# VH-VL binders against q983m5: the designs that were tried, part 21

Target 1, 189 residues: q983m5
Amino acid sequence: MVKVIASSLRKGNVVDKDGKLYVILFAENIHPGKGTPVTQLDMRRIGDGVKVSERYRTTEQVERAYVEEREHTFLYADGEGFHFMNPETYDQVAVSEAVVGDAAPYLQEGMPVQVSQFNGIAISLVLPQRATFEVVETEPTTKGQTASSSYKPAVLSNGVRTAVPPHIAPGTRVVVMTADGSYVERAKD
Key: E = the ipSAE of ESMFold2; O = the ipSAE of OpenDDE; V2 = 0.75 times the mean of E and O plus 0.25 times the DockQ between their complexes.

## First folded at step 7 (VH-VL)

Design m04 (framework fv_masavibart; at its last look DockQ between E and O 0.05; V2 from the best seeds 0.00; counts 0 for: pae E 17.6 > 2, placed apart)
Fold by ESMFold2, look of step 8:
Structure m04 (fold): chain C 189 residues (1-189), chain A 121 residues (1-121), chain B 110 residues (1-110)
Amino acid sequence: as target 1 above (189 residues)
Amino acid sequence: QVQLVESGGGVVQPGRSLRLSCAASGFTFSSYGMYWVRQAPGKGLEWVAVISYKGSNKYYADSVKGRFTISRDNSKNTLYLQMNSLRTEDTAVYYCARGSYYWGRYYFDYWGQGTLVTVSS
Amino acid sequence: QSALTQPASVSGSPGQSITISCTGTSSDVGGYNYVSWYQQHPGKAPKLMIYEVSNRPSGVSNRFSGSKSGNTASLTISGLQSEDEADYYCSSYTSSSTLVFGGGTKLTVL
């Protein structure tokens, strides 16, 4: 256990609050126009899975627990969860659907994922920030699809609905953010 | 050839539970999203639940949210619907339907024959 | 009220053409090209007739066609035959990432 300032906390860290352990699901440092900067934390209690939201001064000290973080490779999902393999030891770890959460559609076979474990249990994942998917539906591109400022609706090969620039045609491979599916750029492959 | 065969329907009292199964064959089950769609006697079609090809995304109609759970076992090519706290309004023929490739959110290209669930005192 | 509006019934004589409308909003029929049409004979499961507004699955007669204008999709059946007598349902993808059905249209062949 070590004390750290609240603003240093990131998704996947584990903190001790009043004798209970919480995994950080989301952290945001907020600097209002007036008033004290704060760190907003959304957390899941490890013992019972209860989610809480807390606000700390950015400089407030918080006790952080040690977790093992290791890169794993995504293998597959089944009724037991999402399965990952440590590429050095070949040990496999199953991560529950609840822990994977909204990241699930972005997982791809062979994808490197950072897995955090506490006491042998997977408590969080960090996917690569970006991943490539094919656009399977959007308005077709025609001559004259220029100078438009409006993004158009699109559906990705993993089923995620997003918005893409007007020049993107069905069948185009695009890079998106794994956090929310937002369009980054056309794939360079 | 694609086949979908529902089972587990029957007559049950309000407040009880029932589990429906749908056995799939003739296609790569693990590549398709799947739906449960129901039709009350003499009424129109109502979607009930959808599950993505790996089971990671699930959506429910408001009328069943919190009471019904969709799931799948890709190793057994089987789709399930766990129906808890059944009400008389849940009386319907329940169809298993294959959705579009992967997520199943766009159209239903193959349907089972349906299984009747009757909820009455 | 339902999200997609269909007429309750339509009728026609053999050999005629008829259309069935399906009216939604810009958040479904108007905003996406994922409109589908299903035929259901009494006592039978629905059958997909049209997907993605205007595409026919293999094995569906070319007498069936689909189109869309604004917030309204249409199913047209030409050369009407007695076997076309059935209930017809439209469906559409929505901005909430779900599907919605129309209320259904009973087609009677006179």
Scores: ipSAE 0.000, ipTM 0.433, lowest interface PAE 17.6, mean pLDDT 84
Fold by ESMFold2-Fast, scan of step 7:
Structure m04 (fold): chain C 189 residues (1-189), chain A 121 residues (1-121), chain B 110 residues (1-110)
Amino acid sequence: as target 1 above (189 residues)
Amino acid sequence: QVQLVESGGGVVQPGRSLRLSCAASGFTFSSYGMYWVRQAPGKGLEWVAVISYKGSNKYYADSVKGRFTISRDNSKNTLYLQMNSLRTEDTAVYYCARGSYYWGRYYFDYWGQGTLVTVSS
Amino acid sequence: QSALTQPASVSGSPGQSITISCTGTSSDVGGYNYVSWYQQHPGKAPKLMIYEVSNRPSGVSNRFSGSKSGNTASLTISGLQSEDEADYYCSSYTSSSTLVFGGGTKLTVL
């Protein structure tokens, strides 16, 4: 265990809170113009999978455990979960659907993924920041008034719902953030 | 518009081979998992095989494992099913179907019109 | 050929609601949220109506809805119309990384 300031915590870190170990799923540092800077953490308890949302002063000290982070390649999903292979050793690891969570729709065969293990158990997964998907459903592009930059609802080929600029039509490939499915840009293919 | 067109079906004797093709258009073929599903005359649907978007992962129904091979050519936007050692119970309409972009989600959003394979002496 | 149990037939009149059940085990329907439903008119290819238990594809009427309780998934069609007359198939992912279909249900609209 080592003490670190809350603002240094990132996705995949394991922390001790009230004698229980948690994996950080999301971390954001918020620095208002006035007031105290805070670190927003979304965490999953390792023992039972309970998710909690906590807010810390950015300078608050937190106990952090060591975890192994190794690059793997996504292979397939089955009844045991999601299967990844270490491209150097060819060792396979199965990661449960609870651990993969909201990242599951973004997994693509051959995708490089960082798998974090604590005591030999997969506890978190980090995908590449961006992935490309086809827009399969969105409202027709039509404007009755002056130019608008309002985004419109869309459904991606992986089933994720997002918002896209009005010029994006069904069939267009778009780059999205894997963390939340948010639109980045039209694919350059 | 998504379009899947199967071809290669016909009448064939037991023990022989056929290769089915599925020509895909209207979408980025290389980004989708693809499936073969069959339906014997007057019977229900039976999943046959699945192939991931890069072709690295393949799964087969037990009834065809070791006899059928699914493959794809992403440069030609074409899915294939090589059927060897055909049996009379393989008689069916064979459908090509598009799966989810993420292969692990297992559903078929678009289907071709099918091609009939009749295995008969 | 199928492991999932569906009633062979179901009937309704225009404007009524009907429900088609799809029963499996904890290794398929009960174990995963990957249940889909397909509509097939005579001589036509199947059409996806519901995926991942309760999601509707674009272009599918909101009269169609899906749900699951334990080992049984259900397709409900409200405001029944004559064009709904068709065969309906459920499908589920299994613990063997395979798919399995139900035997199919013939819906008759009288």
Scores: ipSAE 0.000, ipTM 0.447, lowest interface PAE 13.7, mean pLDDT 83
Fold by OpenDDE, look of step 8:
Structure m04 (fold): chain C 189 residues (1-189), chain A 121 residues (1-121), chain B 110 residues (1-110)
Amino acid sequence: as target 1 above (189 residues)
Amino acid sequence: QVQLVESGGGVVQPGRSLRLSCAASGFTFSSYGMYWVRQAPGKGLEWVAVISYKGSNKYYADSVKGRFTISRDNSKNTLYLQMNSLRTEDTAVYYCARGSYYWGRYYFDYWGQGTLVTVSS
Amino acid sequence: QSALTQPASVSGSPGQSITISCTGTSSDVGGYNYVSWYQQHPGKAPKLMIYEVSNRPSGVSNRFSGSKSGNTASLTISGLQSEDEADYYCSSYTSSSTLVFGGGTKLTVL
């Protein structure tokens, strides 16, 4: 355990709160024009999966636990969870839906993922920042619309809703950010 | 003119089921994503569900996921909401709302007048 | 889905300009330009007033405008009129591919 300031905490970090361990799901520093800056943390309690939201002063000291981070490869998902393999040891780990969370739609077979483990238990994942998916639904392309025009709504092959440039049509493969599904560029494959 | 008319609301006991309908007219129904939004008495608006223009994609609020099913019949210009395992907290006026062309943009440009669903013992 | 934060109420006199704030997070208001505003009179359905932060639908008075800074979106009503008295709701797309509404703001015209 080490003490760190709240503002330094990030998604995937493990903290001790009142003798219980939590994994941070979301962290945001809020700097109001007037008032004391605060850090908003959305966390999941390790063990029972209870979600909590807490607010700290940005400079407040918080106990952070050591987490082992190892690269894994996503294999498949089944009734037991999402399965990842350590490419060095070939050990497999099953990760629950609760841990995978909103990253689930972006997981692809063979994808390298950083798995964070506390005492051998997977507690969080870090996906590559970008992933490629096919656009399956969107508005038709209209002549006269330029790339500078407003993005239009679209649905990716993984079911994620996003916005794409007007010239993008169904069937087109696009690169998106795995954090929020935002459009980056047309796939070059 | 665009019209959306909800129906099917009423009083039901907890655990029961109810099916809402929304009749659309005045526009090409099959070209728009459609939404359900509810409002508990004296409370704010809550997004419930969305369905794409072809019906191939559906999304639900966490509060209703696993209990409610959104569907549509484009041949009848009708949107549906099947509500199962109803709870007292589901009590609300239920609005159907139109999204944008093909796939509902993240706003609602037309609303029905709503239908009241009351879940009580 | 945490609701967006709006003031419970705002008030102004006819002819004045008022602003309603809508505060979210980087996962919703701050992360996307998909903020919408709705006006709701008592016993009526909501009406779209602003979409995608600052766009005004046809038929909506130019007295209504929208903006965003950081995680806070704002609806401004200039030249306040008695008919503007209503509840106003903001909404935003979220990182979970869902929509979230604010708690609503009651606008009173004095």
Scores: ipSAE 0.000, ipTM 0.521, lowest interface PAE 15.0, mean pLDDT 88
ESMFold2 (binder alone), look of step 8: mean pLDDT 91; pTM 0.916

Design m05 (framework fv_anetumab)
Fold by ESMFold2-Fast, scan of step 7:
Structure m05 (fold): chain C 189 residues (1-189), chain A 120 residues (1-120), chain B 111 residues (1-111)
Amino acid sequence: as target 1 above (189 residues)
Amino acid sequence: QVELVQSGAEVKKPGESLKISCKGSGYSFTSYWIGWVRQAPGKGLEWMGIIYPGKSDTRYSPSFQGQVTISADKSISTAYLQWSSLKASDTAMYYCARGSYWGRYYFDYWGQGTLVTVSS
Amino acid sequence: DIALTQPASVSGSPGQSITISCTGTSSDVGGYNYVSWYQQHPGKAPKLMIYEVSKRPSGVSNRFSGSKSGNTASLTISGLQAEDEADYYCSSYTSRSTLYVFGGGTKLTVL
């Protein structure tokens, strides 16, 4: 174990809270206009899967456990789960749908991902921050696009719902954040 | 194990209503599209429509828009295909199928099918 | 909308190779790499054999392979076996109206 300040924690880290181990699902540093800076953590307890939301002062010390994190490449999904391959060793790992969770729609064959294992069990998966998908459906702009600054609903090629600028047409490839599907920019190609 | 289980065969008369079901298990139901595919006796596969259960968003083939209703109940991981008034021409095998993790570009798992017979 | 064009039937002998074509347009087969192939035995649900033009799901024999040139995709079955006798359907994503389209189907006979 090592002590680290709360603001240094990131998704995939494993922390000790009251003698129990938790994997971090989400971390955000918040600086309110009035008040103490805090780190918001959403975590899943490793032993039984209980989810907990915690706030720490950004400078508060938290015990972090060592977890082996290795790059894998997504291969395919089937009845047994999601399959990844270590590109150096060619070892394959099957990861359950519970661990992949909301990341499943963003997986693309060949995508590099970080797989964290604790005692040989996959406990978290981290995708690249951004991924590119085609916009398959979006509503037409009812007024001239130059007059509108509002985003419009769109459906990505992976089925995820997002909002895109009014000039984006169906068939356009866009870069989105894998954490929430939010629009970043139009893909160059 | 991923599985789609469909409701049993139906025999109906023209004008009757019908709702058939497709229950998903072994995966995150709200993260995948569910499509409906029709196969008339001795004919090929026809795509009818698709639903994203996480947002209850539906898309229909133009041939089936207004002819059927596709819905889903995410609390019980079940998708539905419904007719308000059946016709003899609705006699067919109906399959549900899970869209890929990328959306609707291919169907990786299929239900066993529900045979609907409509006879006057 | 517009169905993809497949031959109605093909035939082959055990141990031989056969190829089934699937022809579309630049708005489906020619424009995107989202071509799939399904096998259907009599009385059974379709089974995914190939996705994204050339990729095989886990458990599908390497005797099945897919390819694409322009607006035409192809499914090739090598080392033909009696169990391969079935109907084969291609399908593709289309951008015209977010449609998913199937080919008319090909009956494979193994003699």
Scores: ipSAE 0.000, ipTM 0.439, lowest interface PAE 18.0, mean pLDDT 83

Design m06 (framework fv_nisevokitug)
Fold by ESMFold2-Fast, scan of step 7:
Structure m06 (fold): chain C 189 residues (1-189), chain A 120 residues (1-120), chain B 108 residues (1-108)
Amino acid sequence: as target 1 above (189 residues)
Amino acid sequence: QVQLVQSGAEVKKPGSSVKVSCKASGGTFSSYAISWVRQAPGQGLEWMGGIIPIFGKANYAQKFQGRVTITADESTSTAYMELSSLRSEDTAVYYCARGSYWGRYYFDYWGQGTLVTVSS
Amino acid sequence: SYELTQPPSVSVAPGQTARITCGANNIGSKSVHWYQQKAGQAPVLVVSDDSDRPSGIPERISGSNSGNTATLTISRVEAGDEADYYCQVWDSRSDHYVFGTGTKVTVL
């Protein structure tokens, strides 16, 4: 841990506020034409995901934690959480459900994931931007329809609900964004 | 299992110094903070300071700044606390405790304690 | 300086519930940890991060933390729960570990 000036903080930095760790989601230095400069921080508390907004004087000191990012491969999930392996060292790390959060449905065995750690404690994950899932439920394609709104509801094999083009039938594999489950394209082959 | 084993009891004269050791086993030494917490007879717990061996960084409670020195030897997985200019009010049980300087700031393992008696 | 205030003592009958408070301004924004210390022994972590139980700690011991008060709750109290209990936080402004004043729990 090191004390840094608030104005030096950027998205992705991790700070300690009163014994709790937060990841910075947004940072902005505000310099009014007259008056004292302020740093606006939007943060997510690590562990339970609570979002907070704080304002600091730009010169105010904040505890910043060192973050180590390493590539891991997703293995499996169990009662202790989600398990990943470093593909070079074969060391395993367990990540809690609170840390994985909304990314959980998108994890697939063998998926490369960037794991951010402090002192052996996993604090965040970065999944690949895209992942492929089968459409398990959607309305059949109706030929001759030319509606101005073209997307239809679908449920993916991981349980996530999304919207797909009318020509996508159940059983089709599709590429989606892991950030929000949005449709990208039909999987090749 | 992680264990912290401290050196034995000491009897010291006023004005002298005492150096207590805390040897860690069964886990990663370098990336965990080792803190020193004392307890005078019949009193509560008082944090004195701690060290993060991997960063070589010690942090001290204001009350003890200038007369306490906390060091660590990574090769032997041992932390040390030296308290100088001893007075009778320094009579206490001194504990080492393992915590994280990163994030959670709790002490998950404690040494058995070392009684330091300051008397003439 | 940030200070954690606990009641000096709590008396409770076997089988009843003991509640130990830890008070401080906006303590709900901090992570609160709790230690049990039996006579002649080192402290033992019984609750971490407000409400997490370390391995081996029974379910009847629980924690909560909101607003200006953190609470350690011991349900179905047993004679073996007689001990001193301390809450603890990290105060990032002073860069200090802060312990509560301590509560002696007596089981009568």
Scores: ipSAE 0.000, ipTM 0.439, lowest interface PAE 16.6, mean pLDDT 83

Design m07 (framework fv_praluzatamab)
Fold by ESMFold2-Fast, scan of step 7:
Structure m07 (fold): chain C 189 residues (1-189), chain A 121 residues (1-121), chain B 112 residues (1-112)
Amino acid sequence: as target 1 above (189 residues)
Amino acid sequence: QITLKESGPTLVKPTQTLTLTCTFSGFSLSTSGVGVGWIRQPPGKALEWLANIYWNDKKHYSPSLKSRLTITKDTSKNQVVLTITNVDPVDTATYYCAHGSYWGRYYFDYWGQGTLVTVSS
Amino acid sequence: DIVMTQSPLSLPVTPGEPASISCRSSQSLLHSNGYNYLYWYLQKPGQSPQLLIYLGSNRASGVPDRFSGSGSGTDFTLKISRVEAEDVGVYYCMQALRTPYTFGQGTKLEIK
């Protein structure tokens, strides 16, 4: 355990609140023009999976626990969850849908991921910041449409909806952020 | 194109330390999923795996030889080094280094030419 | 350690005829991800081994389609549909499911 200020907390950290341990799912620091700066935390209780939302003053002290991150490779998904292999030991671990959460659509076979474990139980997953997917659906690239907006809707090969520049045509591979599916750039293959 | 080449002494006396260097091109050992292994072949015998080193500096060794083996990498020089201590005539073999890719599931898809090491007095 | 056993150890073949090599493992090589971590290599006389088949049945880049791999679990087969003179050498199977990686004893294919 170590005390840290709330504003230092980020996704994957484990904190103690009222004798219970929680993994941070989302953290955001909010500095309004008027009012108290706050840290918004969305957390999942480790023991029973209960989700809670908490607001702390940015300077408030919070107890943080140590967690281990171990590299794994994504293999496949089935009814039991998402399956990963430790590339060094070849041990497989199954991670529940609740733990994988919104990262699920971005998982690709062979993708390196870091699995955060507390007492040997997978509690969080960290994907590479970026991943490449093919655009399967978007408006055709035309001069008139290009002039009308900076970005247009698109659907990626993993089913995620995003926005891409007007010049991106169906069939183009694009790099997106795994955190939110936002467009980064055209893939350079 | 991926190429690897082994270098080191061709003759070593019993009890000495054998150091072999694998110099490669066409890939980087900082690339996620990439590794380099060492495999040896005594004259007229089967292939025997010795050790692997991976992009994340994780190392695997043959359990029977682990106390005598050290594998290291120098990513900036594109080199992997294998050291075998206290050599014995049974260590006489052609030593190969080889490329592997976890993400492609290609284990030892490209091999060096091999270097014959004779251990005798 | 997983033990790999090949049969036959010596395989004389007339050019143009088919050839078949068996490889048996002491433990299943089928991972829960659906892949068999079995590999086939050819070592031509005086040359380094070269990869023929990866993950049981997939041909490596540049390998002629006369080569095919099959099998699952503990029993695997490498087939050459029509042997050519350039196919002479020693064939090895290898498992990479668990360390230490282990090779079969080799099958020497010779032209009759």
Scores: ipSAE 0.000, ipTM 0.457, lowest interface PAE 15.6, mean pLDDT 85

Design m08 (framework fv_praluzatamab)
Fold by ESMFold2-Fast, scan of step 7:
Structure m08 (fold): chain C 189 residues (1-189), chain A 122 residues (1-122), chain B 112 residues (1-112)
Amino acid sequence: as target 1 above (189 residues)
Amino acid sequence: QITLKESGPTLVKPTQTLTLTCTFSGFSLSTSGVGVGWIRQPPGKALEWLANIYWNDDKHYSPSLKSRLTITKDTSKNQVVLTITNVDPVDTATYYCARGSYYWGRYYFDYWGQGTLVTVSS
Amino acid sequence: DIVMTQSPLSLPVTPGEPASISCRSSQSLLHSNGYNYLYWYLQKPGQSPQLLIYLGSNRASGVPDRFSGSGSGTDFTLKISRVEAEDVGVYYCMQALRTPYTFGQGTKLEIK
């Protein structure tokens, strides 16, 4: 264990609170114009999955556990969860659907991901910031429309709904943010 | 070009140990997601899966034969070896090795060796 | 173990006519990832098995388009739209959802 100030904590860190371990799901530092700065933490208890919200003074010390963060490659999904392989050791790890969460639709075979483990159990997963998918459903390209026009709805090959510029047609590959599916640019492949 | 070839004795006596070697080319067992399996076929009978070995040295065996089977690999030689102990006449079959992939979106046993007929008789 | 049952076991066909082979599994072969781990192989006389169809309905490289696979869960079908003389042999279905991998009994397709 190492003591760290609350304001240094980020998503994926594991902290000890009253003898129980929690993985941080969300962290935000709030600095009011007057009053005491606070760190807002949303956490999930590792043993039973209970979610807790806590506020700490930004300078308050919190015990942080060591977490192993290693690059893995996504292999496949099955009834037991999502399977990843360490490309150097070839060790496989299964990550539950609860841990993968909203990232699940963005996983592609061969995708490099960071897997955080505590005592051999996967507790957090970080995907690359961007991923490329084909647009399978959207309105046809509108003739005479400029690129500066408002976005239109689209469905990606992974089933995620997003918004794309008017000039994007079905069959086009696009780069999206894995955090929220937002459009970045047309893929150059 | 992917090729696999089985080698070993063609005649084995009951109670002896049968050792078969699969030598392959055109792919490597160091490649993630790749494996090699052994399948046998008694004369005039259906195919029966025996064992798989994967790039990470993970091994799977037919439960009914597990106590008699050992599968190993030598990645640098492009070889997979199957050993069957205490053979009897029911083990008479053509033995095949085959390449496979076991992860999402890929097929398994996509290339097969020519097979080697092993007769167990006194 | 998952048991694979084929029908018919003997299939005489006139050249140019269609043929259909059924394969039934004792347990669903549909994985949560959306794939059926069902494969079709052809073993021509004196030859090794060769892959025809992978993951239920996908033709393997080099396989003519007259071959098609369909089905999901426990019931699968291999269809040949026009049987050619070169199609003679024994057809096997196989499941790779769980070990042990298991094969059907085989369907012998013969020209009549």
Scores: ipSAE 0.000, ipTM 0.434, lowest interface PAE 17.6, mean pLDDT 84

Design n02 (framework fv_nisevokitug)
Fold by ESMFold2-Fast, scan of step 7:
Structure n02 (fold): chain C 189 residues (1-189), chain A 125 residues (1-125), chain B 108 residues (1-108)
Amino acid sequence: as target 1 above (189 residues)
Amino acid sequence: QVQLVQSGAEVKKPGSSVKVSCKASGGTFSSYAISWVRQAPGQGLEWMGGIIPIFGTANYAQKFQGRVTITADESTSTAYMELSSLRSEDTAVYYCARVGYSRGWYSDYYYMDVWGQGTLVTVSS
Amino acid sequence: SYELTQPPSVSVAPGQTARITCGANNIGSKSVHWYQQKAGQAPVLVVSDDSDRPSGIPERISGSNSGNTATLTISRVEAGDEADYYCQVWDSSSDHYVFGTGTKVTVL
């Protein structure tokens, strides 16, 4: 472990606080017009899965755990877990459900991912920020143009529920954020 | 400080399985990697694999893939190594060891700083 | 695959210096760790990260690592230093611990 300033931390980094490991889920640097710049960190405690939200001065030092970050490509999932291949060595690694977590529905064969490893053991997984899925089901617009909600519910080809603009029809490919499934844009052909 | 205490000696028949336990007492257990290393009589040290209990993900040496399963139970601070399809050549002392680490950004800081006392597994007919 | 070669044995008289080598291509670019194993006992870490000594380990025991050879040096050797010694690296290319072949140190 090495001490780094809070503003250098990003999603996927692992920090040590009081002997416990936390994976950064979200990091944002906030520079108010008055006052001290702060770094907002949303973290998951690895031991028990508890999510915590902490604010640090941007220059405050935090212990960052040493982990190796390596690019892998997703292959498939089975009873042993989720299988990834190192594209340079062709070595395969199996990653447990506990490590993959909420990212599981967004994994696509061939998708590049960053796997953080400690002692060769996978401890966190970072997907590309965006992924493309087909809309398989969406509700028709039932209330015309009343200004109640612009977005309508949709189900993606991976089973994830999201909200899309009214003009998105079933069969349309859309780009979503892998962090929460939120709609970004229609995929460009 | 942590101590690692292993289960007692076992005598097994060829084709059976053995499950060795490694219980941590004092200190922290869940967030450290626990490795398993064996040593056949008169031979050197051979790494089998390791686990970090809080992740439940194990890493195995290629030679043992398909025969070894390493698990951990955080509630009892115990790691397990199960070796199946035993052969006479699996007769060895099996050690669990805690992986230490040095501060920094180098990829090769892994060493074993606390060792269990070892468990003798004898495979004979 | 990456292999660490040690001499099978080293004989040394009390009060003399024992040197145990650990050879591999470009081992100086890796961190080398050393274990002492006395008969019937578990291994004990005696040197980490090339030259760091864990608490409780005598200053007579030291390590170095450069080029293609890492060396464990035991100065003013005592009967109690008689043991098997193993070097070890982590090979990040294969995600494996690599142990040396081991050296039996005999104090005569």
Scores: ipSAE 0.133, ipTM 0.638, lowest interface PAE 5.0, mean pLDDT 84

